# Designs tried in a protein design chat: VHH binders against DUF1769 family protein (duc2). Part 7

Target 1, 222 residues: DUF1769 family protein (duc2), of Schizosaccharomyces pombe (q9uua7)
Amino acid sequence: MKCFLICGSKKEPISINGTPNVVKSKYFEGDVKVRLRDYETPDEEYFEQSNDTCSIMIRGRFLPTESTLTADDILFGNQFEKPLRDVLPMGSNLLMKGLQYVDPSIEFDLYCDQPWAFSPFFATMTKMQVSDALLPMEYFEDHSSRRSQMQQQVIRQESSIDPNKYILADFCNPFFNPSTLSISIPYTKMSFSIKNYYNGQPLRYFCKTRDGNVIFAVEFDL
Key: E = the ipSAE of ESMFold2; O = the ipSAE of OpenDDE; V2 = 0.75 times the mean of E and O plus 0.25 times the DockQ between their complexes.

## First folded at step 4 (VHH; framework vhh_7uia_1)

Design v3 (from v1 with G100E; at its last look DockQ between E and O 0.03; V2 from the best seeds 0.00; counts 0 for: pae E 15.1 > 2, grease 28.2 > 24.2, placed apart)
Fold by ESMFold2, look of step 4:
Structure v3 (fold): chain B 222 residues (1-222), chain A 120 residues (1-120)
Amino acid sequence: as target 1 above (222 residues)
Amino acid sequence: QLQLVETGGGLVKPGGSLRLSCVVSGFTFSDYAMAWVRQAPGKELEWVSSISSSGSYTYYEDSVKGRFTISTDNAKNTLYLQMSSLKPEDTAVYYCATGEYDFWSGFDYWGQGTQVTVSS
C-alpha cells in the first residue's frame, strides 16, 4: 500500500509512520503525518497510548483569506470516484447509523455514482489543540467540549478562524482499517472486507472549503 | 468545591527568577491538561504554557520559550511554572487553568491569579 499527500497539482509520497509531509496551500500551511498500527514499523509510543488503528495528524495554521473563514467553512471527509452501492455489504444501514452516532455532523450520500461523506473539520477531528506556538506531532489528549459544541452549526458559524493560532488535530478513523481492508460496524464486533470495492479506486481524505476548494488530500492507494 | 490556588508571585528585578505553583484540590489532577495564562495591565488574557495530562507534551508561547518551564508533581497535585530571565513585559497576573478545554472559550476551571511584577 502507498500513501500520498495531494496539495494543488502536486502529489508526494507519505512515509507512513515516518516523517511528516509539508502542506503549503492558499488556505493552510503546516504538516501532515500518517500512522497505521499494522503497517511496517508502527509508532509504538503513539499506539501504546491509543487504541485506534489509524491516525492522520494535521498541524499548522489556516491562512488569512479575502473573507474570514469560520469553523463551518472547513470540511474533512471522503470522496469516491466509483459507486459503492453494488458492493455495500448486508448491514450497511447499521454501519451508517453507527457512523452518525459517532459523528452527528457527518453528511453523506453513499448510494450515488460518486459517493461522499464529509463533516466539519473542527467537529470531526478526534482531538485538537490550539496554541500560539507550533505543537509537536506526538500523541496528545483533548478533554475539551470542542467536539460536542462544534456539532452545532450555529456555534461553528459564529466561530471565526484565527490565522494567528496554530492547531494540532488528530483524526482517528473509528470504522475503517486500511491495513486489513475492513470496515467495523460501530457498537458490534462485526467487520466486513471491502477488497472488491477498492480495486482500482483509492481511498482519499480531503480537507476542503465548504464551497469546494481542496486544501489538501491524503490518499491511500490500496 | 474544586479549587486551583496559585502562589509564588511577587516583585523581581529584570533578569530574575520566580517559580509559580498551582495546587489543585477537589478532583483528580491527572485527568486533564493544565495551562498558565496571564493578563498584563490593560491587556487581554494571553496563553503562556500548557502541559498534557500525561506530562508528555509541553507547549510555550514564543516570547517565553527557553525562559519558562512548565512541569507537574502528581504526588502533590501541583502545577509549576519556573520563570527565568524575567523581563518587564512579563509583568502580569498569572492564572492556572484546567478541565475540559473548549476550542474557543478555553478551560472550565481557573484559579484566582497571582501577581508577577518585573520592575527595576
Scores: ipSAE 0.000, ipTM 0.135, lowest interface PAE 15.1, mean pLDDT 79
Fold by OpenDDE, look of step 4:
Structure v3 (fold): chain B 222 residues (1-222), chain A 120 residues (1-120)
Amino acid sequence: as target 1 above (222 residues)
Amino acid sequence: QLQLVETGGGLVKPGGSLRLSCVVSGFTFSDYAMAWVRQAPGKELEWVSSISSSGSYTYYEDSVKGRFTISTDNAKNTLYLQMSSLKPEDTAVYYCATGEYDFWSGFDYWGQGTQVTVSS
């Protein structure tokens, strides 16, 4: 597996469990770090404290723009270059339900030519901290009601992003097994392989504006 | 300055109904989204329901869906929460909140709260 950070026209390798990669875009400045449990050189410090198996940690601040961005204006999720409809099981209701269960604010179209699934950034991040200063990119706990609040569109729309504030966000979960390339469905004994679904295309996590401007992307080449 | 005053709380039996009111002063109703938030004894603050500034969008916590209704009367500058089929689990202090939303602190303005007690 190879991992890359895409920022504008720049594509650079991400060292999994290694040092963060710098993100410099019109909309955001900061760092991204990818962690996978039991992958090459493990981040023991992080995973000793967490039961998660996968983590995309994002640190930095959103930059001032001509128009004030709200929490509703930033999305995070996946976009595929090729259709998935031919490889998706008929009645992928289970997958859809799984996605919605994990992230109730997620919107998706998996049957179009370029399938996508996106959620508001501030809702879908598993953990998040806000500070007046840049926070260390280490394990942290989030016991706030932020996710619940940010699942409300009215709250997101009323929440202007402060460019003077720094965020530390962790998109993490215990469901992905990097060794088997499988996802376990929460609270079930079911798991499914994702290998067959990607059909040779990379898995990309995009952070973008709702208007379609990509801030950065993390690419996994399986 | 913006002020929020909640009323309508009280003691009610399970299955009963209450209507909470929040009178807003110091700003126009159309300026900000509004929300009801509750805090039960020994529990953290819980968001119950929200309504957009335009009134076009509403949100309900899963635990209150189908039982609670949020609404506004712009002419009266009043936010309402109609509660029906009340349960003991609904026992809490209910707060009205509005203003700009911050990721850390939430809404800028809160009322003093009104006690709702559901007990047989």
Scores: ipSAE 0.049, ipTM 0.390, lowest interface PAE 3.0, mean pLDDT 88
ESMFold2 (binder alone), look of step 4: mean pLDDT 81; pTM 0.834

Design v4 (from v1 with F103Y; at its last look DockQ between E and O 0.01; V2 from the best seeds 0.00; counts 0 for: pae E 17.2 > 2, placed apart)
Fold by ESMFold2, look of step 4:
Structure v4 (fold): chain B 222 residues (1-222), chain A 120 residues (1-120)
Amino acid sequence: as target 1 above (222 residues)
Amino acid sequence: QLQLVETGGGLVKPGGSLRLSCVVSGFTFSDYAMAWVRQAPGKELEWVSSISSSGSYTYYEDSVKGRFTISTDNAKNTLYLQMSSLKPEDTAVYYCATGGYDYWSGFDYWGQGTQVTVSS
């Protein structure tokens, strides 16, 4: 499979498990690195410390804007170009409950013509650090209550984005592997492929403003 | 000097009630969102409830909604958690916590905790 970084009008191939890839946009400057556990030369220093199957690591800073942005104004998630309603499995209300269990701040509409699922960036990142200096793009732990606090909209709206601070964020999990289109069921030994229900569209993770301005996207072409 | 001190824990039978208190000193009480977080033995930390800095908005995890009430008394610099209809799964050490100077890093300030045990 192939992986791309989309920023503005540029779409550039990126190396999975390789060097970080520069992001420069109106809203953010920094780097993105994509890791997959079972792909080519894996990042063993990262994966020996983690049980995750994938990682999208994002480092940098949000830039000053004319209107003050808050933690509620930056979203991360998926946008689909084609309907999914004909390929969704039976028990779709269980899928929705499962999504909200994993990410309580997620908002989605999976049955419309252009399905989507987005969460606030500062809530959905599995791990995150904030610093006065640029941090190394290496494995790190996050023992804070950030994720639980940032699930609360009023707290996000009170949290103005500070352009003088650097962020290191890691969107990672042990359950979904985009290279195999497989999902591991939590608390069991089971996994299953969704390839029979895949309708041929690439998997894209967008970082965008709430009013719709795309900051960057990571695309997996399967 | 920043301090958070929890009290009010104890042993209670299922269906019982307790009120936890957290006395806060060393910073302006109403400048921070405040929370209760718990940890059962052998389990990870679990967020329970939060109250906004203004006191106007309260939030609860689903398993405690309708049973627990978070509140503040600004005159006493005290955060409360009123717990009712207690269940054995509520057994944990309960900590009060406040947001730090950087809201994105989460809570920087924690109390020492108070034990709540719900047992038949």
Scores: ipSAE 0.000, ipTM 0.137, lowest interface PAE 17.2, mean pLDDT 79
Fold by OpenDDE, look of step 4:
Structure v4 (fold): chain B 222 residues (1-222), chain A 120 residues (1-120)
Amino acid sequence: as target 1 above (222 residues)
Amino acid sequence: QLQLVETGGGLVKPGGSLRLSCVVSGFTFSDYAMAWVRQAPGKELEWVSSISSSGSYTYYEDSVKGRFTISTDNAKNTLYLQMSSLKPEDTAVYYCATGGYDYWSGFDYWGQGTQVTVSS
């Protein structure tokens, strides 16, 4: 499996469990680090402290824009270039339903020509810290009520993003098994191998504005 | 208009084999991905296997991988599930369903099911 960072027209490799990749966009400056448990060179320091198996850690700040961005204006999720509707098994719906339990703010359309599943960035990040300075890309815990609050659209819309503040966000979960390339359905006893579902389309996690401007993407190619 | 009819179920000993068939009418496989699901007594509905509309991709639940094979015969408009190395845990009513089925919302198109019993 290979991992890439897409920023604008630039596509560069990500070293899983390695050093962060720099993100420079119109909307955001910072870096991204991808961690997978039991994948090649392990990040033992992180995974000794976490039960998660997959992590996309993002740090940096959102840059000033002509209009003030709110927490509702930034989305994070997946999008495919080609339809999946003819290859979607029954389990796909189950997976998405499971994800909705984990992230109630997630919206999706899996049957359109370019299937997508997105959630507000500030709601879907598992962990997040805000600081006046750039924080290290290390394991951290988030005990805030941020996620609960950010599930409310009204709250997101009323929450302006401060361009002078830095964020450290971790999109992490224990449901993906890198060794078996399988996903456990949240709150179920079911699991699915993603390897068998690979139809030549890479898995991409997009950070984008609600208006459709891509800030960056993390691509996983099997 | 769409109709699915499952057959091939029965009683078999552990380690045995069965081949389930699902004859479809009112549509073609090119229109839908197809799936097998099962429901054991007292248990929830469980996804077993799926095949893409083109037949190019097959998907299996982990518990049946290596033992079950899903396939289609377009000429016969029939979906198959070849089951081998059957286990008592495989005992269930097996249903044929369209691939567009929502697991939580119920079947849009499915058959009457066929009983598979694996017992010594």
Scores: ipSAE 0.000, ipTM 0.215, lowest interface PAE 11.6, mean pLDDT 87
ESMFold2 (binder alone), look of step 4: mean pLDDT 82; pTM 0.841

## First folded at step 5 (VHH)

Design s04 (from w3 with G99D G100T; framework vhh_7uia_1)
Fold by ESMFold2-Fast, scan of step 5:
Structure s04 (fold): chain B 222 residues (1-222), chain A 120 residues (1-120)
Amino acid sequence: as target 1 above (222 residues)
Amino acid sequence: QLQLVETGGGLVKPGGSLRLSCVVSGFTFSDYYMAWVRQAPGKELEWVSSISSSGSYTYYEDSVKGRFTISTDNAKNTLYLQMSSLKPEDTAVYYCARDTYDYWSGFDYWGQGTQVTVSS
């Protein structure tokens, strides 16, 4: 599978489990790294410390804008290129209820011409660290302590994003596998395939503002 | 076979300048974030500065911001720390370190360190 970073007018290849790509946007400056557990080039250290199947990790700073951005103003999620209404199976609402079970804040519209599903960036299943410095003192603690710290560093949805603070955010989960296009229902052994939803389309993760400005996107060519 | 070798440390008076160098071998320099970390006598490790793999983004601890500049020369596989307006509080052993890109893995390779002493 091929992976690409889309930022502004640029589309450049991402080395999965390899070197980070620079994100240069008027809203964010830093980089992004994409990891897949089930990929030919392994990232053993990350996945030995994690039960996740994938990770999109960003590292950097949100930049000042004319109006103060709140955590709720930044969204992360998926948008489809083609209508889904003619390919939705009888159990399509089960898929959406499964996703809402994992992230209750998901907003979606599956029946428009370009269907979408997004959650506020800081309300997703994101492990996040916010610091006045890129590498805080806790950086030197063991992996378990750092992971716990990241999970506890939450920004309230109504809170303004401080442009003087560094964000390390990891969009990861053990439930969605991009390599198989399947979703596992938490706390059960049930899973369901979404391959038909992406028939002839790439899988894209967008980070954007609520008023529609794309900060960056990660595209998996299926 | 992977090595980070620091040079450029020494004794300087307050207000002076030093340029630290870290020569890297055994990996592709531009594939990693690189950092400077220091340890003052009897104190814990303190992160000083980092530079992105592209060289486009630089980050500094607040106490050194405006006084220190981190840079790279990819053709020479060398990381630099230009230090100006040095203070006695900057006295420490300075290490260059390779960053694994996440807080979980930390720094995976370190140099042996170079001593910086700021004294009148």
Scores: ipSAE 0.011, ipTM 0.364, lowest interface PAE 9.5, mean pLDDT 76

Design s06 (from w3 with G99E G100S; framework vhh_7uia_1)
Fold by ESMFold2-Fast, scan of step 5:
Structure s06 (fold): chain B 222 residues (1-222), chain A 120 residues (1-120)
Amino acid sequence: as target 1 above (222 residues)
Amino acid sequence: QLQLVETGGGLVKPGGSLRLSCVVSGFTFSDYYMAWVRQAPGKELEWVSSISSSGSYTYYEDSVKGRFTISTDNAKNTLYLQMSSLKPEDTAVYYCARESYDYWSGFDYWGQGTQVTVSS
């Protein structure tokens, strides 16, 4: 598997479990690091205390535009270039119902010509810290409280993004493995592959504005 | 095994300049983000500046933008902080730090610090 960072017109390789890649866009300046548990170059300390199979970690600042960005303006999720194959209405609805149970703010359309599923960035990040400096985090945040608040559109629309503060965000999930395209059933050893639904397309995670401007994307080329 | 050693601190008058150096050993420093962090008397640690592993991207705390420049010399395994237009409020112990691979752990290795005093 190969992994790539897409930022503007540039597409560059990502060193999985290695050094971060720099992101520089109109909306964001920082870096992105991708980790996979079962990879040839291990990141043993990160996965030592984690049941996650993948991490996309983002560090940096959202930059101002002509008007102040709010937490409702930034989305994170998946988008495809062509229809998904073998998507069963019952099966896909069950999967999306499960995702909506975990993330009630997710929006999707899996049946259009270019399928997509996006959540507000500030609601979907598993762990997140906002600070005035790139110093070690000494205080633990209640991530469940942040996610619960940010699932409410009114709260997101009232929450301005401060361009002078640094964001550390970690997107990870123990149940979905991007490297195998499989879903693990919680509390069991069972897993199911969904790779045939992708119709030969790569798996891409996009960070974008609500009005459609891509900030960056991470591509897993299967 | 891993070590960061700062030099270049000292006493300087307001409006003066100093260059801090940090020599690293025991790791491939072009593989890591590097930072300068300072602590003024009676205050908390304050991040000053960071440089990417490639050396292509630099980040600064707002109060030092336009006055400080961070850079690296990969052949010498050395990180620099060029400080100009120094102010009394820049008086602090300056630390060289290496960014951890685990961002949640922050900085995993620090130098011993070098004192910068700005006074007439």
Scores: ipSAE 0.006, ipTM 0.392, lowest interface PAE 9.6, mean pLDDT 79

Design s17 (from w3 with F107L; framework vhh_7uia_1)
Fold by ESMFold2-Fast, scan of step 5:
Structure s17 (fold): chain B 222 residues (1-222), chain A 120 residues (1-120)
Amino acid sequence: as target 1 above (222 residues)
Amino acid sequence: QLQLVETGGGLVKPGGSLRLSCVVSGFTFSDYYMAWVRQAPGKELEWVSSISSSGSYTYYEDSVKGRFTISTDNAKNTLYLQMSSLKPEDTAVYYCARGGYDYWSGLDYWGQGTQVTVSS
């Protein structure tokens, strides 16, 4: 599997479990690091204390805009260019219920011509720290339950984003297994291959504004 | 009442060593991440090092790796930063800070700082 950072007009390779990639956009400045448990170059320190299989860690600050951005104006999630396959009708319904249970903030339409699933960035991150200083990418020692973290998040929709504060955010989960190219449905024993489900398209995670401006994206070519 | 008090700063020559101490009171020391953050004249705050509540994990900014060592003494409720091979670029006010377990707070309490000056 290959991974790429999309930022503006540029698409550059990401060194999985390696050096972070710089993000410079109108809306954000910082860096991003992608970690996978079963990758050829291991990150044993990160995965030693965790049952997570993947992580997208985002560090930096959101920049001021002409109109004030609120916490609800920054979205993180998935966008597809063509329809997903209807592989398991009952499994699809269970997947949607599982996603909502893990991330109550998630909005989605998985059955349209260009399927999507997004949450407010500040609501969907598994862990987040806000600080006056730039924190290290290794700051989160305890990789506690994604479900617990998401359910406790109370950043209000109308809260303005402070451009003088740095964030360190970790989007991690045990559900995506890169070695088998499969997704486990949360809290069930069901799993399925993503290669056939995604109908030959890559998996992309977008950080974007609610009005549609892409800040950056991480692409997994499966 | 919560207090963090830094000591150990001073004037030192390039290549020298200095040990900073931070005595904390008003909370159980071993329940929190602890950090050192510095601010050089006319520059923004820069995180330097962190240590986990257990003391098992330490983290360092790249420019100080191999030169600085963070440690704790739980019996004395004290955080340390041992600095060696000091460079003029290490000149800054050094702050002891408490990392919160609450996900909304990064570094929630800071000391008053101690000045480190590396100069010939």
Scores: ipSAE 0.000, ipTM 0.205, lowest interface PAE 17.4, mean pLDDT 77

Design s20 (framework vhh_7uia_1)
Fold by ESMFold2-Fast, scan of step 5:
Structure s20 (fold): chain B 222 residues (1-222), chain A 121 residues (1-121)
Amino acid sequence: as target 1 above (222 residues)
Amino acid sequence: QLQLVETGGGLVKPGGSLRLSCVVSGFTFSDYYMAWVRQAPGKELEWVSSISSSGSYTYYEDSVKGRFTISTDNAKNTLYLQMSSLKPEDTAVYYCARGSGYDYWSGFDYWGQGTQVTVSS
């Protein structure tokens, strides 16, 4: 499997479990690192004590723009270029329940011509830290506390994101494995593949503004 | 209470050695990776070394490889940094840090007060 960073007009390879890729755009400056547990070059330090199957970690700062950006204006999630296949009548329901389970804030439409699933960036990240510098950073553990603390430390009083703050955000979970395109059923050893639903298209994670401007994307070429 | 307390810094001549210690309380090493981070005068923070929660894996910044050794003593709740062949450019405040994730890229959630290391001829 190959992984790529899409930023503006550029598409460059990502070294999975390797060195971070630089993100430099109108909306964000920093870097991104992609880790997969089931990969040929393991990141043993990260996965030794983790039950996660994947990690997309973003480190940097959101930049001031002509328009005011709030925390709710930055979205993270998936978007597809063509319909997903409904191979089994119950398959779509399992997929939807899986998405809601891992991210209760997620909104989606999996049955349209260009399916999508997005959540506010600050709500969907599993772990997050914020600071005036990249190191050291203040850590936020849970989703509700993370949003409240982002309001205080990152979001200015007018609900705009503070461009002088650095964010480290880790999107990770133990349930979805991008390497195998499988979902693990909670509390069981059972998993099932969703590869057949993707209709030959790649899996992409987009970080974008609510009005449609792509900040960057991570593409898994399956 | 959760805290990290560093000791062992001081003034040493180039080529000398120092052993830094970090006594932790309120958590167990086996649940976290640990690190040493330093800040030289007028410079940004620099990661120096980390040790996995199992103690089996150690990592070092290129400039300190072969000169510094990170280790833990779980019975004493103490993290160590043994520094040898010290250079003037190793002059910095050294911080003991607890990892917020599983490696140095994941950042830190708690650190000590720092201990000054000065290497001068």
Scores: ipSAE 0.012, ipTM 0.455, lowest interface PAE 8.4, mean pLDDT 77

Design s21 (framework vhh_7uia_1)
Fold by ESMFold2-Fast, scan of step 5:
Structure s21 (fold): chain B 222 residues (1-222), chain A 121 residues (1-121)
Amino acid sequence: as target 1 above (222 residues)
Amino acid sequence: QLQLVETGGGLVKPGGSLRLSCVVSGFTFSDYYMAWVRQAPGKELEWVSSISSSGSYTYYEDSVKGRFTISTDNAKNTLYLQMSSLKPEDTAVYYCARDSSYDYWSGFDYWGQGTQVTVSS
């Protein structure tokens, strides 16, 4: 599997389980690190503490803009360049329920000409910490109710992002494996491969503003 | 075994001062934002103040700016709220809360039992 960071006009390879890549944009400065459990170069310190199969860890700060950014202004999710294949034969209804179960804040349209699925960044990040200084990009725990509160649009719109604070965010779960493009249904032994349905295009995770400015993207190319 | 224990509440006259203390145990104090949240009689919870995990940044609700000061003593695992120029409108039960989320209006995952502050003549 090949993984790339897209930031502005620049596309560079990501070293999976290796050194973080630098993100430098108008809206954000920081680092991104991608981890996969079953990869040729292991990350023992992270995965000995985690049951996750994949992690996209983001560290940095949102930069001052002309207007104050709020928690509702930053989105994280998927955007495709061309249609996904027709009808998922192995239970598209269960797949859709699985997506909404693991991320209740997700909005999507998977059957349009350019399919998409996005969630508020502050709602969808599995784990998050805020600090006055850069934290190491290591395993951490988050016991807060942030996710449930940030699913509420009014709360996100009233929550200003402080450009003087650093965030450490981990988008991880044991359900989705980007290497195989498979999704496990929570609390069951069932899993579904979507590899044959992405229509040959790469899987990309975008971090963008609500009004459409891409901050960066992580591309998984099989 | 995670505990937040508030002390320092009481009855005070308008214009007076009180210092609230919150002793924490069972977690690393400097890993979290800490907050004071209050509830006046018959009203909803109102966020009052927050302090960053480093102690370098403080935030206040507009009605208490210039009158209240939040601080920490990491060696004592204690969060403080120094309240000055108290008004009858400050009458409430005050809770200390741990906030591990980015947003200080939400994400409070552990709360103290509360301490009553009454401002009356």
Scores: ipSAE 0.000, ipTM 0.108, lowest interface PAE 17.6, mean pLDDT 79

Design s22 (framework vhh_7uia_1)
Fold by ESMFold2-Fast, scan of step 5:
Structure s22 (fold): chain B 222 residues (1-222), chain A 121 residues (1-121)
Amino acid sequence: as target 1 above (222 residues)
Amino acid sequence: QLQLVETGGGLVKPGGSLRLSCVVSGFTFSDYYMAWVRQAPGKELEWVSSISSSGSYTYYEDSVKGRFTISTDNAKNTLYLQMSSLKPEDTAVYYCARGGYDYWSGYFDYWGQGTQVTVSS
């Protein structure tokens, strides 16, 4: 499995569980690190302390633009190049409610020609710290209530982004494994593959502005 | 009432050791991330080390890993930075800072006055 950083017109390989890749865009400067559990080069320090299967960790600053950026102006999520297959598991409404429970801010349209699912960046990050200084790309201390945390961030979505502060954000979960395209039901022994729904296209996570400007993307070639 | 007071800085030769202390008052530091941040002459603030509110997790900048150790003593209301194998590039003012009490608590909200560490022959 290969992973790539897309930033502007450039596409460069990501060293999984290795050195972070630099992000330089009109809207953001910093770096990104991708971690996978059970990858051939392990990151034991991160994964010994968590049940997560994958982490996209983003560190840096959002830069000033013509108008002040708010938390709601930056989105993070998935955009697909072509339709997903129309076969859904039985109980799709329960799966959608489960997704909304984990990420109450998510908006999606999975049935259009280019399916998508996005949330405000500041609402969807599993963990985030804002600081006066650049923090290391380390494992965050677990918060006891992800849902409560996400609800607080959704309420604060109108807040202006301070371009003089550093952000360390971790997008991670124990449910979805991008290398196998499988979903594990937490606290159970059940898992299932969604690989066939992807219709032969890569998995991409985009960080973009609400008006459509891509800041960067992480691509998993499957 | 709410204070962070650093001590322990000074002049030391390369290869030497120093222990910085930060005495905290006005809050329970076990409820907050705590950090050491430094600023060398003419440079920007550089994060050095953090300890989680639980005390279970410690984090270090790559250049100080294996040389510096962050710890807390709840009975003494004190945060420590044990520095060994000091190098001239470690010369800086070292600040004790209170971090967030959760992932979204915001910025370092309280800082000490700083303590000067000078590494020279």
Scores: ipSAE 0.000, ipTM 0.280, lowest interface PAE 13.7, mean pLDDT 77

